# Ledger of designs, part 42: VHH binders against F-box protein At4g00755

Target 1, 377 residues: F-box protein At4g00755, of Arabidopsis thaliana (Mouse-ear cress) (q8lg03)
Amino acid sequence: MDFVNNLDTDTSLSILSCLDDPSDIVRASAVSRSWRQFVVKYSLSKNLCLKLFHQLSNVDHIIETSNDRNGESSEAGSSSLMDTRLLEKEHRAFALLARGCMSSPIESCIADAIRASSTDNYPVESILNTLEKRDRIGRTPSYWSSTGQHKTTVPESLLYKLIGDLCLITEVSIHPFQAYFQRGHPIYSSHYVRFRLGHEKDNSPHYNNSQDKKGEPGKSSIESNYVWTYTSQEFSMAQENRLQSFQLPEPVLCIGGYLLVEFLGRVQTQEMDGQYYICVSHVKVEGRSLAKSFRVENVDDNGKFGLKVLSYNDPKKMEEMDAEAGQDMDAEAGQSQLRNLEQLLNLLHRHPLDVVDYVWPDESDDEYAESEDEAEP
Short names: E, the ipSAE of ESMFold2; O, the ipSAE of OpenDDE; V2, 0.75 times the mean of E and O plus 0.25 times the DockQ between their complexes.

## First folded at step 23 (VHH; framework vhh_7mjh_2)

Design L5 (from J5 with N101D D102S; at its last look DockQ between E and O 0.24; V2 from the best seeds 0.00; counts 0 for: pae O 4.1 > 2)
Fold by OpenDDE, look of step 23:
Structure L5 (fold): chain B 377 residues (1-377), chain A 119 residues (1-119)
Amino acid sequence: as target 1 above (377 residues)
Amino acid sequence: EVQLVESGGGLVQPGGSLRLSCAASGFTVSDNWMSWVRQAPGKGLEWIGRIYSGGSTRYNPSLKSLVTISRDNSKNTLYLQMNSLRAEDTATYYCARELWDSDEAFDIWGQGTTVTVSS
């Protein structure tokens, strides 16, 4: 029974609004022409996406690339036709967005390390080291270190760029660094970690007037250039030398493609100076990237932005087509080289990390030999 | 087809400079982590450095002063600039796509380009 044709609009809306999966709305739009028209007319895909991801409320307009315009005849149709075209465009974009949020592979979402709130020995102990999975590169330790603090309450932060302007983030993993080259092998963890997702502020001259808001005394200069649209709860971090995974309570759509990792409560002192440090060997961010399908454009002062659709092609099909186009060539020659490379990589992995004692240059105790000038009598 | 093709290798005198190129096809260099790796005759693979998808770079500390990694997104090409070359820098140089989300370090390799540093 086609209830869309047989029921009143409000009842039909009530029924279809019970769908909590965007893919079901897409399936509903595929049932019949009347169902599709209903789904499009009432923006059901958009409304469901907005319900799931409130950040999408800041979508001001949708931008399609010219290649997908094959159906828009340039005829100056009536205002009603323009409205219908806009609704169709919205449906296509939000249906694609929904599909991407559900079907895109879970992958690492970090593109780059941007900035640390502090760094003790730059560039040796830089935030860039946190992009390495291992706490060593060859014989060299690989970790980020904060500056030392006397107060445990001084926070630190690491800022990352994500692989896309739209990323659905599910989990963040942090590996506190164990200083194996220090006496007692201290682990420089924090008590808690918190995550923020957001975008860069538009450097338009209008933002200069907010200089008078006394920034909260603890916001590092890094936070001032970003708008955080999501802030997680505080997660307890163990003082352990392992990758610790922090699952977000729900998948969070990051708009603008920035992640801030905040470290709260210092745990470990360095013996030499008695100051508290935070050190991290690795940060991992897992989620679904929409970078192949979407771009964020023209973020205004209110956080409104243009959603640009790059392609309506299924990113998986593009990967599969690229994979299939690769399979027809000589599979035998590639496997032999891969095996040799695997062996070589395994050889590289098998090199015993000789713990090169990082001889910190002993500050030469310039023993000022006080020359006891023996005053001759 | 997914492919990396290195070029620019050759004979260079000690103290000379060389720029290697790595042209990618079938994928976008700027969307991936890319590394340079070398293998000297009779030696294992040595990692030289990486460029992240965001454009930042990291280098092997032993080589940092001698190498610069860059890319041209418009050409989908990776570069390795080497300066002050020594006889010890004689090797086959490879570009590779790095898998940051896998236990495997690299999935795509070029055929390599040979650099010989000799007087």
Scores: ipSAE 0.043, ipTM 0.586, lowest interface PAE 4.1, mean pLDDT 82
Fold by ESMFold2, look of step 23:
Structure L5 (fold): chain B 377 residues (1-377), chain A 119 residues (1-119)
Amino acid sequence: as target 1 above (377 residues)
Amino acid sequence: EVQLVESGGGLVQPGGSLRLSCAASGFTVSDNWMSWVRQAPGKGLEWIGRIYSGGSTRYNPSLKSLVTISRDNSKNTLYLQMNSLRAEDTATYYCARELWDSDEAFDIWGQGTTVTVSS
């Protein structure tokens, strides 16, 4: 039995809301025409994406580019038709986003190094050196160094630009620098690291590609130029000469394309001057970039922005891809989907064999355009 | 379809200057980290420098005063400007696209362009 046709709206919504994976909502929409229409009508793809990525609550509107959607114009003027077109647009955008989050490859997400809170011997020991995996090139050391401090409580930070203004970040890795050329081979780590993701403020001046000057902490205050919409927990960092990886508790969708790495608690003094330093040979950021499909526009003072979709498959292709993805599942994957659906339907006390026979109606493969679901009263 | 093509090599006199070009097709140069590498006859590969996707550049310290890497995003082309050339700069020069997660690995190479510095 098709639950959309045989259950009231509250019961169907309760059942489908138990699917917490965005890809499962997309797969469910490929089961039947009725399920797809229900997913669209009640914004299930959008709502689940918002649960997973709270930053998407700041999407003010969706902008479609000149692509397969350019000719979508209707002057019929029905308010229920206009609502349906809005819901279809939102479904297309968030369904595409869900596919991007699941299928884009994990990659290094740093585009460039922007600024450090301080830099000793600028520009030789600048933040740009942290993009090099090794701690030397030939005989030349490759690391960033803070300026020296007498107090252990003075933090330091490194600012990076990501490869796009919409990136799903999963992991940051940091390699503290061991000064192999100093007696004792000290390691200049910190006690903790913390990560922030965000965007540049509208009123921020365009910053020259130069690192912060040695001895002038806070002169190019990072807090005054950026808005941080995500801040991680503090991670304990070891005083060890190795790449240390810090998995975020959940993947984080970065809007606006900036990462701040904060170093908290100085550990190691330099013998010559007795001051504490923090030195880093490498920083790596891993995640999934969505920049090929989406652009972030006009982040305002309240953090609201436009989500621009750069390309779609047309609505018929997208519906075909969703249906084909469900039909392209191998037998093992299909059996897993059936078992999950059987488990859900057993909560409703239905006979398992009847449920299995109903899950794949032939009608889900029909080629058809989107249509008005309701009439205006 | 993905391709890098170097050009601009040739014979130059010591003390001269030369600009090499690297035209990319099948991908966008400014979305990637790109490098110049050279190989003198009978020698190993020598990294010259890199341009990051955001536009910052980094150079082999032994060459940094003599070379400049730039790009023209509208032409999808990478450049290497070389000045004050010496006989030891005779080599085949390659551009290459960096492999993600490794600064030493390249997944796309050009065919190379040969520079000969001789009187």
Scores: ipSAE 0.356, ipTM 0.735, lowest interface PAE 3.3, mean pLDDT 75
ESMFold2 (binder alone), look of step 23: mean pLDDT 85; pTM 0.853

Design L6 (from J5 with N32Y; at its last read DockQ between E and O 0.56; V2 from the best seeds 0.00; counts 0 for: pae E 2.6 > 2)
Fold by OpenDDE, fold request of step 25:
Structure L6 (fold): chain B 377 residues (1-377), chain A 119 residues (1-119)
Amino acid sequence: as target 1 above (377 residues)
Amino acid sequence: EVQLVESGGGLVQPGGSLRLSCAASGFTVSDYWMSWVRQAPGKGLEWIGRIYSGGSTRYNPSLKSLVTISRDNSKNTLYLQMNSLRAEDTATYYCARELWNDDEAFDIWGQGTTVTVSS
């Protein structure tokens, strides 16, 4: 039974609005032409994406590249046709975004290190050292060091550029540095770490002026030139010489592609001067990049921006989904659709409105059992 | 096809300068971390330095020679400027694309270009 055709609009909207997975909305749009039209007309893909990622509320408009414009004949069609085209474009973009957020590989999301709040011995102890996985290159220590402070309450921060304007961040890992060359091998950690995600205020084109990363300009507030759209809780960091992983409570969509790592509460003093330092050997950021599919354009002072779609990976499959939705599905296709609808209904019935905590599957520690090859005597 | 092609190697006198080029095809160099690596005759691979996607650079602190890594995005080309070259800088020089995955640091390598520093 095609409930979209048999139920009133409000009931159908209520049912489809219970879908919490963007992929289910996309599946619903693939059931039939009428279902697709309903999903598109009521912007269900967008609405669900906005519910999951509130940062998308600042999407002002969607921009498609001209290669996908094969269908926009410049005919000044009726206002209604223009509205339908905009809704279709919106559906395609948000469906692609949802797919990217779910299916893009988890990878390192750092493109570059931008600035530290302070650096003790620049450039030797620069933030760039945190991009190295190892705490040494050959025999030379590799770490970032803050300046010394007498007060434990003076925070520090590290600013990174992400690999895309849109990145779904899941985890940040930090390796506090152990000064193995100092007496007592002190570990210069902080009590807590906090993460912020956001964008630069001035959409000044990042002139790749590679040249002007001259010396870290002094204690100017790194924060003044950025808008932070997300701020995490404070995570406790152990005073241990290991990579420590901090999973965000939920995946966070970063718009603009900047991460700030804040270090709160200094722990370790240096013996020579009695001041507190923070030192980090490595920072890792894990998540899903949408850089291949999306760019952010023209972020205004209010944080509104254009969402540019760079490519639809399978424009044909989207067109085939559009074209197959247009072919009179023969009676056998009706049974397959009914099965898909039954599956969707069964999915809707099996997911009671319990807050499915998105438990990302813990990567099972494959305990590689080191087979102790018993050396026979 | 994804490819890196090094050029600019040759014979140079001690104290001389040389600029190596690495032309990329099939991908955009600015989207990746790119490294220069060298291998001296009978020695292992030595990392020279990298340029990050954002354009910052990091060098091996053990290098005695003055090196500068740069990129021309319009040409999709990576460069290694070497100054005050020494006999110890004699090697085959490779450009490589870095992967951030734990197991393999580099996924794409050039064929290399040979630099010989000799009087």
Scores: ipSAE 0.842, ipTM 0.944, lowest interface PAE 0.6, mean pLDDT 84
Fold by ESMFold2, look of step 23:
Structure L6 (fold): chain B 377 residues (1-377), chain A 119 residues (1-119)
Amino acid sequence: as target 1 above (377 residues)
Amino acid sequence: EVQLVESGGGLVQPGGSLRLSCAASGFTVSDYWMSWVRQAPGKGLEWIGRIYSGGSTRYNPSLKSLVTISRDNSKNTLYLQMNSLRAEDTATYYCARELWNDDEAFDIWGQGTTVTVSS
């Protein structure tokens, strides 16, 4: 017997709502066709993704570009059928996103350097040098330098573009520069570093460009042109000539594809002028890129956007997943029951207390598990 | 199949200019960091410059005044403009794709195009 088919809706939702790992939602959808239908109907993939990555709350619609069924919005149909099509579309997109977050390889995520808050000897000592992991090319030093400051509290920042609109960032690494050509070979690190992830303001086209303000303070300011949806803690930097890695406390989904590195607390003066500098030879950002699967479109003033799906990568695999779920429901009762039970028990392993109360609900022999009888009629 | 094909080489006089092309197939050139590299006869490889995914360029300082790298995304093609050519610029010129993991490895090379600058 297929245990799942004998549960009422509230019990199935209680079991499925205990899932807190995207991979468990994939496994639940493979248990039976009815559980896949519940995952889709109640948006469990979308809701788990939102729980894990709050930045996804800014997604207000899904755009599919490679769908053979273009023009579904023009087809006649009931409101319930259109609701089902929308939920299926959301399920496909968020399931793909969850899969990418689990299985995409860790890679370097910087596509380009944009600007620094200040640059000494521009353009020679510019932010672009930080994309080079060596501290020299031939005889030419390769590093970014801030301008000098008399106060240690003046921060500096470096702004980078990431390789895609959706990157799951895990680690930022920074190599402070040691001036091997200066007496004493000083290291121009900072006391702390902080990371921000986000997107550009006003990136989407709008109806009337004449309403843009001109000459506002901060027009070229990094802070005034970007929205930061994540800001890290301050990490301590060592005053050491090595690549220093800063693991984020948990992976962060960057939507819109920008990273700001902020340097806080100047440490080292230059002997010639007595001013404090910050110099960096390399910045590296590691994470899982979803750039081949997704784009961000139509970012509005509130930071809401459309999530465009570029490719599902494996449409045959998605069809096989659906066929396996339906085939499992139609399989021989004895073997199907054992397989479904094994899958269900593995899913319940993570949340046994909340789920077990509902698994054995009534007097019917249609239920699989031993249940605690309701004590009173 | 992933491939890079250079073209535009040939014989030029000293002081002349030449524009090399690198047509990419099987991948989108703007998704990667791309480099130009050259090898003079009997010499090792010399890195010329890089174009980043976002379009910024960086050059070997010894060649900076002589070269310009550009990209036409609609043709999936990189270019190397060389000016004020000298006899020592005689070399085989390659375009190459860089890996994203910062190993400074080139995973795809073209066959190269030869530039000869007669003295």
Scores: ipSAE 0.551, ipTM 0.823, lowest interface PAE 1.6, mean pLDDT 76
ESMFold2 (binder alone), look of step 23: mean pLDDT 85; pTM 0.858
OpenDDE, look of step 23: ipSAE 0.391; ipTM 0.767
ESMFold2, fold request of step 25: ipSAE 0.484, 0.415, 0.395; ipTM 0.798, 0.761, 0.746
ESMFold2 (binder alone), fold request of step 25: mean pLDDT 86, 86, 86; pTM 0.863, 0.864, 0.861
OpenDDE, fold request of step 25: ipSAE 0.012, 0.528; ipTM 0.332, 0.826
ESMFold2, last read: ipSAE 0.426, 0.398, 0.393; ipTM 0.750, 0.741, 0.748
ESMFold2 (binder alone), last read: mean pLDDT 85, 86, 86; pTM 0.858, 0.861, 0.860
OpenDDE, last read: ipSAE 0.820, 0.842, 0.831; ipTM 0.936, 0.943, 0.939

## First folded at step 24 (VHH; framework vhh_7mjh_2)

Design Ctl (from L6 with W33S Y52S R58G W100S; at its last look DockQ between E and O 0.05; V2 from the best seeds 0.00; counts 0 for: pae E 18.8 > 2, framework grips, placed apart)
Fold by OpenDDE, look of step 24:
Structure Ctl (fold): chain B 377 residues (1-377), chain A 119 residues (1-119)
Amino acid sequence: as target 1 above (377 residues)
Amino acid sequence: EVQLVESGGGLVQPGGSLRLSCAASGFTVSDYSMSWVRQAPGKGLEWIGRISSGGSTGYNPSLKSLVTISRDNSKNTLYLQMNSLRAEDTATYYCARELSNDDEAFDIWGQGTTVTVSS
């Protein structure tokens, strides 16, 4: 039933605005030319994306890569034609964004470990160790450790770069470290964890003039260089030697590609010095990356930014093409190799003799064991 | 009762040597891999080295030239010989029993003995 053609505009708009799944808007736009025109004219894709992800309200403009030059015939088309082209561009971009948010594979979204608020024995106990899934490599412990504090209220934080400027984050997992090489095998957890998502502040020279905001004395130097667009609730963390998953109440679109993990309330003292430490063996961030489809450009002082569309190709097809092309493996492999070298260096600093037992994380062991269900004949 | 007791700590001058002892009770040290670990003031634990149940020794490469681990089975005692001591070697030294030959996990610890290297 083609209700768009048979109903008044307001009724049709009311009906289509009840669609809460972006994929349904895309499907609606595929029903007919009239439906597509309606969806485009009323920016339904954009409006739904903005409803789901309020951070997209800071999209100032959409940038498409230059293949669009063929359609700009120089004819001074009517203001109405320009408006239609803009609306179509918006529809394409937000439909792609919606598709990406819904259909991109759930993957690890950490690209790099940037900085810890403190580190006890740098580089041996660095934040880089949190990228390792294991709490040991061979015989060498793998963990990040904060400095010791007498007060339980002193927070710590770990800053990570995400794999894309746009990432839909769903879950963060933290593995508190158990010091199996210490008497009593203490677990250096925190009472609570909190997550922040955001972007780096543009070091544009204009921000230097706000000399006068006396930074609140308690904000770590790390927080001052970033704008946090999302802050989670405080999650309770168990004092247990396991990977603990913290699901966000809703998927959160990170714009700018930074995650801050905050540790609140120290739990465990070290017996020897009586100070409280926080130690983490692993941090995992799960979500959907839009890095293959989108880039953030020209973030202004108001947080407005350009949304650059890199490709309208299906991200899955791009992954298949990239897997076939073997080329992008070199950069991630290079970064993985650099991380592995840094880990190796850290291992060498801890136990150079244990280099023999260093098992490089075989990126290949994400063998999805396709359980061949042996169909019994 | 299973117990480890470290001894031999004290004040030593830079360049000096010291031998620490770890006396075991309630178990036979030769049946287990044993490690020495130290903790300097305000620093984390540092593994020094080990002796396996078979008598093979392994050392932290940063300390290998300066330390020797040995065992006297007749005395059920572990030893740590340290030479050319520096101020940076100031720490509490612990002996620990390893849970397994393959794990750097420890199930039994001594109370520690403190070494101070100072002029």
Scores: ipSAE 0.006, ipTM 0.322, lowest interface PAE 11.5, mean pLDDT 80
Fold by ESMFold2, look of step 24:
Structure Ctl (fold): chain B 377 residues (1-377), chain A 119 residues (1-119)
Amino acid sequence: as target 1 above (377 residues)
Amino acid sequence: EVQLVESGGGLVQPGGSLRLSCAASGFTVSDYSMSWVRQAPGKGLEWIGRISSGGSTGYNPSLKSLVTISRDNSKNTLYLQMNSLRAEDTATYYCARELSNDDEAFDIWGQGTTVTVSS
């Protein structure tokens, strides 16, 4: 008999935290159905994700790419009567998301260089050159350059598109450019760098067709077309010709897939004209991409969005079962569910939930007591 | 097509002299500032010097006493004279055209010519 059904919630969570390896108890006993039912009923996968990455509180709804049931079903009953279906959907999505955020390999996350706040000698010294790790290609120098400024306080920025609209970013690396072809081989770094993560606004005006060669001091069309939901501290930047890595204090889940790199405080003048420049040979962003599993849809003005699941694991034909009817899933899908439960239990063991931190289904005694229907659209 | 072709490299004894040539085609060298740049094995590029469109020269201060840049407009050719060569001058030598409105970057490079200083 399943022992999880005989224990209260606090005791079950305490047992999980004391196990050496929860996957062994799942494999060795007949408790896997009870553990899954417990995890689904009490939203443990969702609550784990919210504990680890509070940005996920902005998920408004889950969208699945395969929906062979209730695609246009009637809502004749109260929407609260569909809680089991919602809990199962949330469990599948958030368990996959937790796995991706903790276990996906670290990789480079920049897909495209979009725009700089200014560019000297456009297009030769444009932001595109920062995608190349070398400071020269063959005999041609490879770097982005700002325009010149007489004041040290005029900032610059570089805008990049990430490889997906849901990426967990851990580190940004910047290689300032040393002008090896100038006397003294100066380095055109900045004093500080700052990072912003966010998304594009849906209503970007078509008439704002600006190019990198016409950046204004202290102003940028970048600010009018993007919403920045995360802004880092200012990191001190060394005046050294090397790749400099800036670890974010905690990993940041980027919703919407855009990175802004801001350069603050000009340091180096060009000898010939006495103006300050900022030049960068390479920008690299590292993190865990969720692009193959998820998309972000319809980010609203409050930052809420739909989380679209692209793939859990492709269903396979029912394996060589007897003549009896199969379930909604084949043997490979059933084995995948057990692997996902095992991984979730291991994550819960490493990141235990406390009773005070939990979002329990039955804890809302005054706001959710009515079991309200969906909105009156 | 626009190109630069360096020549005159080779093996030279320490203390010797060598003149490198840079033949330009597809543009007139006297309309641009032109530079010489070198790269020693395992090291970055090192700027040697330039000659402006008007004929004035400027040099890397660490190399100023060792090199002379000149130009023959009738042959559309840039020259680098190097004297008192040492093993540390072993490098690939490039000529480069500076961008017409920015002396800080180069848009056209030659293929390079290798100078080896060895006994």
Scores: ipSAE 0.000, ipTM 0.126, lowest interface PAE 18.8, mean pLDDT 73
ESMFold2 (binder alone), look of step 24: mean pLDDT 84; pTM 0.833

